# Designs tried in a protein design chat: VH-VL binders against Collagen alpha-1(XVI) chain (COL16A1). Part 32

Target 1, 182 residues: Collagen alpha-1(XVI) chain (COL16A1), of Homo sapiens (Human) (q07092r50to231)
Amino acid sequence: GFNLIHRLSLMKTSAIKKIRNPKGPLILRLGAAPVTQPTRRVFPRGLPEEFALVLTLLLKKHTHQKTWYLFQVTDANGYPQISLEVNSQERSLELRAQGQDGDFVSCIFPVPQLFDLRWHKLMLSVAGRVASVHVDCSSASSQPLGPRRPMRPVGHVFLGLDAEQGKPVSFDLQQVHIYCDP
Below, E stands for the ipSAE of ESMFold2; O stands for the ipSAE of OpenDDE; V2 stands for 0.75 times the mean of E and O plus 0.25 times the DockQ between their complexes.

## First folded at step 21 (VH-VL; framework fv_nepuvibart)

Design N135 (from N111 with light chain Y96F; at its last look DockQ between E and O 0.87; V2 from the best seeds 0.75)
Fold by ESMFold2, look of step 21:
Structure N135 (fold): chain C 182 residues (1-182), chain A 119 residues (1-119), chain B 107 residues (1-107)
Amino acid sequence: as target 1 above (182 residues)
Amino acid sequence: QVQLVESGGGLVKPGGSLRLSCAASGFTFSNYWMHWIRQAPGKGLEWVSYIYQRGSYTYYADSVKGRFTISRDNAKSSLYLQMNSLRAEDTAVYYCARTYSGRYPFDYWGQGTLVTVSS
Amino acid sequence: DIQMTQSPSSLSASVGDRVTITCQASQDISNYLNWYQQKPGKAPKLLIYAASNLQTGVPSRFSGSGSGTDFTFTISGLQPEDIATYYCQQYDNRPFTFGGGTKVEIK
């Protein structure tokens, strides 16, 4: 798998606060600077059609009324190819991806547990015509996902982007990985 | 074929109410934010309001906040605008339009419905 | 609110002419600027997004450029079907605001 902390250069970005954690891994406090890199830098082979995205994260109180992209890959013109959106009022995740015929295919996962101001491990798995979300290895939801357009290997990867204003969203992160072999 | 068709416009006196509808077809309605934009006769375009894919977030231009309510029914692929306490300044053609989310272009528009607020 | 100043308010040109319309934002909006075409009695149609990207199906005679506060829209060879009013619109921040429009006519 790919460690996106490395691939997105988070440790090398001085505007991102690194907080010593006496209990475990270093905490990266996002929100002060945009988190983005070219897709080719993050995924040298491109983004596979089947993958898992794994994060250890803490959502903060000030995001409770926001809709924002936890993870997004765009094309060269900035239009989305795939996005994982947090809806704080619904307490849900929404996956949207370009469909085979030009419209988006989508599914929605309830995740009320993410909004308790505690650390959680979140996994999104996309495999064939199914997408699944696991929270803390004990809560799982699977949804059908329509046929997806082959992803163009250009554009940018984003973490933590406000869906209304396109600004960085503040949250804390300890891990973020992409695995290509489900 | 993406289609958006507005209806419900008409003549109403100041202080009155009117409800606009926008019927959507040819796309998955619940994937998109929906907007109302208006154009006074002979004038330019003014954004009015948006609503999130499932209605959990709404936002209004200051000129209409407290008087207008945007809503949607995804089972019917329909967008609505309830307009109360109407003023002469609300006279306009009202368009519905869609975006992927808040920071994206209006890629499809309806043909509009005329609202006239006059004594 | 971000004010969008568009010029000229109208113009008249011959078929084949190069037409240029400008749009100025009251603050830096990066490249978050769209151009729309509105034909008489019709709804606006998206031509250009993100300052310079042509929407699918838009003829290549239409182009856009600029970043920050100053933006330009160009028709490189005006056609009779291009009679319309053209609007710029910022989408950097809500409320989303439009320029005043430029009415383009054929002489």
Scores: ipSAE 0.725, ipTM 0.882, lowest interface PAE 1.4, mean pLDDT 90
Fold by OpenDDE, look of step 21:
Structure N135 (fold): chain C 182 residues (1-182), chain A 119 residues (1-119), chain B 107 residues (1-107)
Amino acid sequence: as target 1 above (182 residues)
Amino acid sequence: QVQLVESGGGLVKPGGSLRLSCAASGFTFSNYWMHWIRQAPGKGLEWVSYIYQRGSYTYYADSVKGRFTISRDNAKSSLYLQMNSLRAEDTAVYYCARTYSGRYPFDYWGQGTLVTVSS
Amino acid sequence: DIQMTQSPSSLSASVGDRVTITCQASQDISNYLNWYQQKPGKAPKLLIYAASNLQTGVPSRFSGSGSGTDFTFTISGLQPEDIATYYCQQYDNRPFTFGGGTKVEIK
């Protein structure tokens, strides 16, 4: 898999505050600056059809950022290839990806448990025509997903990006990994 | 093929109300943000409002805030604009258009529907 | 709000001519700038997005450039079917705003 903390150079980004955790991994406080890297640097071979995105994160109270991208990969022209969106108002996640016909396929996951201002482990699994979300390995939901285009190693990868103003979104992060099927 | 078709335009008196509709086809309507954009006769384009793909979030231009309400029915692939307290300056062709999200191009537009506010 | 100043408001050129339209934003909008074509009695059509990307199906004679505050739209070899009003539009922030338009005619 890929450790996105390293691939996105988060540790080398001075604007990201590093907070010591007495009993656990380092806490990265995002939101002070955009978190983005060229996809070719993060995923030089792209993403396979089947993958898992795993994050250990703490969502902050969002007063004016109701819709934002927790994770997004764009193409060379800045148009999305795949997005994991957070709806803070409805307390849900939405996965959208380019379909084979040029349209977008999507699925929605209610995840109210992420919005309690506590640390959680979030896992998004995409396998074939099914996407699944696990929170803290105690709750899981699966949704059907239409056929997708493979994610190409072009464009940029983003973490924590507002969907309306394009501003960084504040949240805390301990881990972020992509696991790919060999 | 992507298609957007507006309807509901017509003549209305100042202070009156009108409801516009936009029927979408040829794409997954519920995966896109929808917008209303208007054009006064012989004038330029003015963005009016948008609605989130799930309909839970809306935004309005200051010129229509408090008077217009944007809504959608994803089951019917339809977008609506409820216009109240209409003014002469609201006279325009009203277009519906789609975007991926709040910061993307209007890649498809409807043909527009004319709203005329006159005494 | 972000103001978009478009120039010129109108122009007339001959078939085959190079046509240039400019758009200036009141603040830095990065590359969040679109160009639309609107023919008489028709809805606007997206030609260029993100300042310089040609929309699918649009002829290669259309192009866009620029970033920050200054942008340029170009028709390399004006054709009769290009008679229209062209608009720039920023999508950097709400409210989304358009330039005043440029009416392009054939001599």
Scores: ipSAE 0.684, ipTM 0.903, lowest interface PAE 1.0, mean pLDDT 94
ESMFold2 (binder alone), look of step 21: mean pLDDT 95; pTM 0.956

## First folded at step 23 (VH-VL; framework fv_nepuvibart)

Design N141 (from N111 with heavy chain Y59R, light chain R94L; at its last read DockQ between E and O 0.96; V2 from the best seeds 0.89)
Fold by OpenDDE, fold request of step 26:
Structure N141 (fold): chain C 182 residues (1-182), chain A 119 residues (1-119), chain B 107 residues (1-107)
Amino acid sequence: as target 1 above (182 residues)
Amino acid sequence: QVQLVESGGGLVKPGGSLRLSCAASGFTFSNYWMHWIRQAPGKGLEWVSYIYQRGSYTRYADSVKGRFTISRDNAKSSLYLQMNSLRAEDTAVYYCARTYSGRYPFDYWGQGTLVTVSS
Amino acid sequence: DIQMTQSPSSLSASVGDRVTITCQASQDISNYLNWYQQKPGKAPKLLIYAASNLQTGVPSRFSGSGSGTDFTFTISGLQPEDIATYYCQQYDNLPYTFGGGTKVEIK
């Protein structure tokens, strides 16, 4: 798979604080600046019908009243191709993607366990018309997802983007990987 | 085809209340933020309110805050605007419109419904 | 709030003319600027988004440019059906704000 920490040049971004973690991997503190790269640099072949996004992250308390995109890829016109949205009010994740008819398809995953100010491993798997979310090793949920367009290598990739004002959102990150179905 | 149809407008006295509705069709309503935008007769456009696609978040212009309430019923593909304590300056054509989220254009609008607040 | 200033408030031009409308934001809004067309008695219609992107189905004679604080809307070859009031609108921050509008008429 792809290491998005590298593909997004997070280590080379001075605004991202790198924190030594005596217990494990380096901690990247996002929120000081927008995290974005052209999709063609991050996903040169786009994303196929089946893929998985894996993150190790810690959601900050001040974001618990916000709705924001943990992960988003836009098209050339700035409209989202695919978005993983954090609904802090509902303590849920929402996956939205462009449908084949130009509309959007979506599904929602309750994930209250992400909002305990602790580190978690989050996996979003998209397999055709089924999307699943796994948190750590303790919970998993699957939802149907309507037919969607494959993500094209156009536009931009974003991490931690506020849905209302487009401001960077603060959260801590250790890992971000994308895996594609062969 | 995307359609938005407002209703509920009419004549009301100052201090009165009115509830507007917007019926959506031709798209997955629950995947879009919905907005109310108004236009006083012969005047420009003023954003009034928005509601998150799942209804968890709402925002209001200062001019209507505390008096207007935006809501939605995704099962009915309907948007609402409860207007209380109406004032003469609230007189306007009220449009519903959609966006993907906060930083996206109003790509589709309804035909509008006229609200007239007058003694 | 972000103030949007349109110029001119009104204009009259001949069929086939090039029409230019400007919009100035009180602060940098990047490219978060839309242009709408509102024909008499009708709802606004999105023509341009993100300052320069032509909305699907909109004639190519319409265009937009600019970034930051200064934006321009252009009709290349004014047509009779273009009689309308045109509005710019910023969506950089809440509250969303519109320009005062430009009424376009044909001589």
Scores: ipSAE 0.921, ipTM 0.957, lowest interface PAE 0.5, mean pLDDT 95
Fold by ESMFold2, fold request of step 26:
Structure N141 (fold): chain C 182 residues (1-182), chain A 119 residues (1-119), chain B 107 residues (1-107)
Amino acid sequence: as target 1 above (182 residues)
Amino acid sequence: QVQLVESGGGLVKPGGSLRLSCAASGFTFSNYWMHWIRQAPGKGLEWVSYIYQRGSYTRYADSVKGRFTISRDNAKSSLYLQMNSLRAEDTAVYYCARTYSGRYPFDYWGQGTLVTVSS
Amino acid sequence: DIQMTQSPSSLSASVGDRVTITCQASQDISNYLNWYQQKPGKAPKLLIYAASNLQTGVPSRFSGSGSGTDFTFTISGLQPEDIATYYCQQYDNLPYTFGGGTKVEIK
């Protein structure tokens, strides 16, 4: 696995506020500037068919960003390869990924627990023809996922991108990792 | 082979109502935002409204806000526009179109349906 | 609302000519600009997105460039089937807005 705080240069981005708590982990306050890096920098060989995305995050009360991409990878033309979307009204996550047949494959995970204004550990696991979401090791949801096109190391990776207007989304982050053989 | 087909246009008096439909095929309808765009005869294009892939978010141009309602039925792969309190300036060809989400192009359009608002 | 000013409103050119259409946004829209072709009696068709990316299946004689507020669309060798009205469209911010169109005719 590898640390996306490092690969997205979050510690080197001056617009990201760093909150240091002596008794707890470092908190990164996102939303003031776009979080993006070239995909070739973050995933030089792309993502394998099986991977896990793990975040420790705090969702804020955002009436301005009702749907937004927690994580998105685009191609060189800015069109999506894979997206993990937060829908605040439905209290859900939606995974959309380019499918092998030229359209997107998708699944939706109810996650009402993420919206209680407290810290949560979120894991998205993609393994074969199934995707799973785990919240705080005490809640899990699995959904079938159609066959995906391999993610190519082109375009850009985004963290916290509003789906309507493409603006940075405010939330707090302690951890974001990708594990390639979970 | 993405296809969008609008219907329901016609002649209506000012103050009247009309409901447009857009039938989609050749793609997974529930993966996309759907839009209405209109073009008055001999004029340019005006964006009217969008609806999120599951219907929970909608936006409207100021010119139609409060009078038009966009909706969708994903089980039928169908998009709708309920138009109330119609005015002469609503006369246009109405197109449906799709996007992945905001800040993406209208990559496929229907052929349009003509709405004429006249006494 | 972001206003899109498109020039010229019409032009007439010969087969094989290079045709250039410009579009100016009232504010910085980065590269969030599309170009559409609308043939008489037909729906608009996406040609170029994100200022410069050619849509799949669109002939390579069509191209686009620019960022910020100033954008250019070019047909490098005009063909008879390119008779149409061409529209720019910003998609940086709602409401999405279109240029006034450029009607392209063959001499």
Scores: ipSAE 0.835, ipTM 0.919, lowest interface PAE 0.9, mean pLDDT 91
ESMFold2, look of step 23: ipSAE 0.826; ipTM 0.917
ESMFold2 (binder alone), look of step 23: mean pLDDT 95; pTM 0.955
OpenDDE, look of step 23: ipSAE 0.903; ipTM 0.951
ESMFold2, look of step 24: ipSAE 0.833; ipTM 0.919
ESMFold2 (binder alone), look of step 24: mean pLDDT 95; pTM 0.955
OpenDDE, look of step 24: ipSAE 0.905; ipTM 0.952
ESMFold2, fold request of step 26: ipSAE 0.792, 0.772; ipTM 0.907, 0.904
ESMFold2 (binder alone), fold request of step 26: mean pLDDT 95, 95, 95; pTM 0.954, 0.955, 0.955
OpenDDE, fold request of step 26: ipSAE 0.919, 0.921; ipTM 0.955, 0.957
ESMFold2, last read: ipSAE 0.818, 0.813, 0.811; ipTM 0.917, 0.913, 0.913
ESMFold2 (binder alone), last read: mean pLDDT 95, 95, 95; pTM 0.955, 0.955, 0.953
OpenDDE, last read: ipSAE 0.920, 0.920, 0.921; ipTM 0.956, 0.957, 0.957

Design N142 (from N111 with heavy chain G55N; at its last look DockQ between E and O 0.83; V2 from the best seeds 0.84)
Fold by ESMFold2, look of step 23:
Structure N142 (fold): chain C 182 residues (1-182), chain A 119 residues (1-119), chain B 107 residues (1-107)
Amino acid sequence: as target 1 above (182 residues)
Amino acid sequence: QVQLVESGGGLVKPGGSLRLSCAASGFTFSNYWMHWIRQAPGKGLEWVSYIYQRNSYTYYADSVKGRFTISRDNAKSSLYLQMNSLRAEDTAVYYCARTYSGRYPFDYWGQGTLVTVSS
Amino acid sequence: DIQMTQSPSSLSASVGDRVTITCQASQDISNYLNWYQQKPGKAPKLLIYAASNLQTGVPSRFSGSGSGTDFTFTISGLQPEDIATYYCQQYDNRPYTFGGGTKVEIK
């Protein structure tokens, strides 16, 4: 898999605070600066029909009143190709992706457990006509997903983007990976 | 193909109420923020309100806040605007339009429905 | 609120002419500016978004440029079917606001 901490140059971004713990993993504190890179540098061949996005993250109390993109890829004109959106009021994730038939295909995953101010491992898996979300080693949800267009290596990749104003969103991150052959 | 059709416009007296509807077809309605924009006769365009993909987030222009309520029914692919305490200044053609979310253009509009507020 | 000042309010030009419309925002809106065409009795139609991106199906004679506070819209070879009112609109922050419009006529 691809380590997005590396592909998004997070260690080389001085505005991102790196918190080193003697008895734990490195923590990246996001929100002070935009996290974005051209898609062609992050995913030069795009994403196939099957992939997994894995994050180890901590959601903060401030974000509980807003909706924002945990992960988004746009096209060259800034229009979305794929988005994973956090809805803090509903305590859900919403996946929207460009469909083969010219509109977005989508599904919604309830994830109230993510909003307890503790660390969680989140996995989004997309395999053919199904998308699944796993939280930690116990909670799983699967939803049907319509046929989608393969993600093209154009535009930009974002982590932590407010859905209304496009501002960076504060949250803490230990891990973010993409696996193209789960 | 994408289609938005407004209805429910008409003549009302000042202080009255009216409910507008916008029927959506040719796209997955629940994927989009929905907006109302109005245009007084012979005048420019004024944004009125938006609603998120679901009823959880709404915002209003100050000129209508407290009097108008935007809502949606995703099972019916329908957007609504409840207009109370109508004033002569609310006379306009009302359009519905969609966006993906904030900071995106209004890429499709309905043809509008006329609301006339006069005694 | 972000105020949008559009100029001129009307213009008259010949077929084939270059037409330029300007729009000024009261604060920096980056490139979050759209241009719409509205023909009489019809809804607005999106022509340009993000200041310079041509919407699918829009003729290449339409173009836009600018960033920050100053924006221009150009028709490079006016055609009879371009008779309309044109509006700029910022979408950087709510309330989303429109310019006053420019009525374009053939002389």
Scores: ipSAE 0.785, ipTM 0.901, lowest interface PAE 1.1, mean pLDDT 91
Fold by OpenDDE, look of step 23:
Structure N142 (fold): chain C 182 residues (1-182), chain A 119 residues (1-119), chain B 107 residues (1-107)
Amino acid sequence: as target 1 above (182 residues)
Amino acid sequence: QVQLVESGGGLVKPGGSLRLSCAASGFTFSNYWMHWIRQAPGKGLEWVSYIYQRNSYTYYADSVKGRFTISRDNAKSSLYLQMNSLRAEDTAVYYCARTYSGRYPFDYWGQGTLVTVSS
Amino acid sequence: DIQMTQSPSSLSASVGDRVTITCQASQDISNYLNWYQQKPGKAPKLLIYAASNLQTGVPSRFSGSGSGTDFTFTISGLQPEDIATYYCQQYDNRPYTFGGGTKVEIK
């Protein structure tokens, strides 16, 4: 798998506060600056067709009133290819990906447990025409996903992007990994 | 093919109300933000309002805030604009348009529906 | 609000000519600028997004450039079917605002 903390150069970003956690891994406090890198740097061979995105994160209270992209990959022109959106009002996640016909396919996952101001492990799995979400390895849901357009390898990867104004979103992160399904 | 069709325009007196509709087809309506943009006769374009794809988050231009209400029915692939307390300056062709979300272009527009506010 | 100043308001050129339209933003909008074409009696059509990206299906004679506050739209080789009013539009921040438009005619 890929450690996105390193691939996104989060440790080298001065605007990201690094907080030592005596009870666990280092905490990265995002929100002070945009978190983005060229896709070629993050995924030299492009985002795999089938993958699992794993995060250990803490959603902040102020984000509960907005929608934002926890994870997003755009194409060379800046147009979205795949997005994992946090819907704070409905307390759900939405996965949107570009479909083969140029439209977008999507699925929604209710995840109210993410919004309790505590740390959680979130796993998004995309395999074929099925997407699944696991929270804390105790709750899981699977949804059908329409056929997707193959990912274009050139573009940008984003973490914590506001959907309205494209501003950075504040949240805390301990882990972020991408795993490829063989 | 992507299609947006506005309806509901017409003649109304100042202070009156009107409800516009936009019927979407040829794409997954619920995956896009929807907008209203208007154009006064012989004038330029003015953005009016938008609504998120799956929630009730909305935003309005100051010129219509408190008087207009944007809403949507994803099951019907329909967008609406309730216009109250109409003024002469609201006279315009009203277009519905889509974006992926904020900070993305209006890639498809409807043909527009004319609203005329006159005494 | 971000004001968009578009110039010229109108122009007339011959078929095959190079046409240039400019748009100036009242503040830095990075590359969050679109260009639209509106033919008489029709809805606007997206031609260029993010200042310089050609929308799918749009002829290559259309192009855009610029960033920050100054932007340029160009038609390389004006065609009769290009008679229209063209608008720039910023989408850096709400409310989204349009330029005043440029009416393009053929001599």
Scores: ipSAE 0.905, ipTM 0.951, lowest interface PAE 0.5, mean pLDDT 95
ESMFold2 (binder alone), look of step 23: mean pLDDT 95; pTM 0.955

Design N143 (from N111 with heavy chain S56R, light chain R94Q; at its last look DockQ between E and O 0.84; V2 from the best seeds 0.80)
Fold by OpenDDE, look of step 23:
Structure N143 (fold): chain C 182 residues (1-182), chain A 119 residues (1-119), chain B 107 residues (1-107)
Amino acid sequence: as target 1 above (182 residues)
Amino acid sequence: QVQLVESGGGLVKPGGSLRLSCAASGFTFSNYWMHWIRQAPGKGLEWVSYIYQRGRYTYYADSVKGRFTISRDNAKSSLYLQMNSLRAEDTAVYYCARTYSGRYPFDYWGQGTLVTVSS
Amino acid sequence: DIQMTQSPSSLSASVGDRVTITCQASQDISNYLNWYQQKPGKAPKLLIYAASNLQTGVPSRFSGSGSGTDFTFTISGLQPEDIATYYCQQYDNQPYTFGGGTKVEIK
């Protein structure tokens, strides 16, 4: 797998506050600056067709008022290829990916447990035409996903991006990994 | 193919109300933000309002805030604009258009529907 | 609100000519600018997004450049079918705002 903390150069980003956690891993406080890197740097071979995105994160109260992209990959022109959107109002996640016909395919996951101002482990699995979400390894849901267009290797990866104005979103992060299906 | 078809335009007196509709087809309606943009006769384009893909968040231009209400029915692939307290300056062709989200282009537009506010 | 100043308001050129339209934003909008074509009696059509990206299906004679506050739209080799009003539009911040438009005619 890939450690996105390293691949996104989060530790080297001065605007990201590093907080020592006496009870666990280092806490990265995002929101002060955009978090983005070229896809080729993050995923030299492109985002795999089948993957699992794993995050340990804490959603903050002020983020409960808007929708934003926790994870997004765009193409060379800046157009989105795949997005994991947080809908704070409905307390859900929405996965949108570009379909084979140029339209977007999507699925929605209710995840109210993410919005309790506590740390949670979130896993998004995309395998074939099924996407699954696990929260804290105690809650899981699977949804069908339409056929996707193969990911273009050139573009950018974003973490914590506001959907309305494209501003950085404030949240805390401990871990973020991408695992490929062998 | 992507298609947006506006309807509901017509003649209305100042202070009156009108409800516009936009019927979407050829794409997954619920995956896009929807917008209303208007154009007064012989004038330029003015953005009016948008609604998020799930319909929970909306935004309005100051010129229509408090008078217009944007809404959507994803099950019907339909967008709506309830216009109240209409004014002469609201006279325009009203277009519906889609974006992926807040920072993306209006890649498809409807043909527009004319709203005329006159005494 | 972000003001978009578009110039010129109208122009007339010959077939094959190079046509240039400019758009200036009242503040830095990075590359969050679109260009649209509107033919008489028709809805606007997206030509350029993110200042310089050609929309799918749009002829290569159309192009855009610029970043920050100053942007340029170009038609290299004006064609009769290009008679239209062209608009710039910023999508950096709400509310979205359009330029005043440029009416392009053929001599």
Scores: ipSAE 0.905, ipTM 0.952, lowest interface PAE 0.5, mean pLDDT 95
Fold by ESMFold2, look of step 23:
Structure N143 (fold): chain C 182 residues (1-182), chain A 119 residues (1-119), chain B 107 residues (1-107)
Amino acid sequence: as target 1 above (182 residues)
Amino acid sequence: QVQLVESGGGLVKPGGSLRLSCAASGFTFSNYWMHWIRQAPGKGLEWVSYIYQRGRYTYYADSVKGRFTISRDNAKSSLYLQMNSLRAEDTAVYYCARTYSGRYPFDYWGQGTLVTVSS
Amino acid sequence: DIQMTQSPSSLSASVGDRVTITCQASQDISNYLNWYQQKPGKAPKLLIYAASNLQTGVPSRFSGSGSGTDFTFTISGLQPEDIATYYCQQYDNQPYTFGGGTKVEIK
């Protein structure tokens, strides 16, 4: 799998605080600086049609952002190819991706369990016409997803981006990986 | 293919109310933020309000805050603007438009509906 | 609120001329600046987004440049169908605001 902590240069970003965790991976405290890298560096062949995005994360109690992109890939003009959006008021995730017909295809996953101020493992799995979200291997939600365009290796990858103003969003992270063979 | 059609404009006396509608077709309405923008006759463009793709998050220009309410019905692919306590300065052509989110262009606009507020 | 000052308010030029319109923001808006064309009785049409990116289907005679506070829109060879009012618009932050417009006419 692809370790996005490395590919997004999180360890090389001095504004990201690294907190010792004697029982596991370092804790990366995001929000002080933008987390972005060119898509060509992160995904040189784009994302495959089938993949899983896995994060171990902690959402904070009160953020100043109403909705934000946990993960987003843009094209060369800054327009989105795929995004996973957190809606903090509705406590849900929304996946939007460029569809084959030139519009976006989308689905929504309720995830109220992510908002309990505890660490969680979140997996988004995309396979064919279905997207699924698992939280802590104990709850799962699947939704139909329309046919998507292949993601091209252009533009930028973002982690933690506010949807209104495009500013970095505060949350804690231990793991972020992409697996191409779920 | 993308089409936005406004309706509900007309002549209203000051203090009155109108409800504007915007019917969307040719795209997945629930993927987009929706906006109202207005233009007084012979004047420039003024942004009025937006609503997120899932309608609870809204924002209003100060000139209309407390008097106008934006809403949407994703099942009907429709956007609404309830305008209360209308004033002469609200006289304008009202356009609906879409964006992906907050930092994206208005790539499609409706043709507008005229609201006239006068005695 | 971010104020957008657009110049000139109107201009006349001949077919084939280079036309330049400027827009100044009251604070740094990075490249979050769009340009729209509005023909009489019609809705605005997006021409340029992110200061310099040409919208799909827009002729290459239209261009934009700038970042921060100072932005320029250029028509490299004015055509009769380009008679319109042109607006800049910032989308860096709410409330979104437009320039006052530039009415372009053929001499």
Scores: ipSAE 0.674, ipTM 0.879, lowest interface PAE 1.7, mean pLDDT 90
ESMFold2 (binder alone), look of step 23: mean pLDDT 95; pTM 0.954

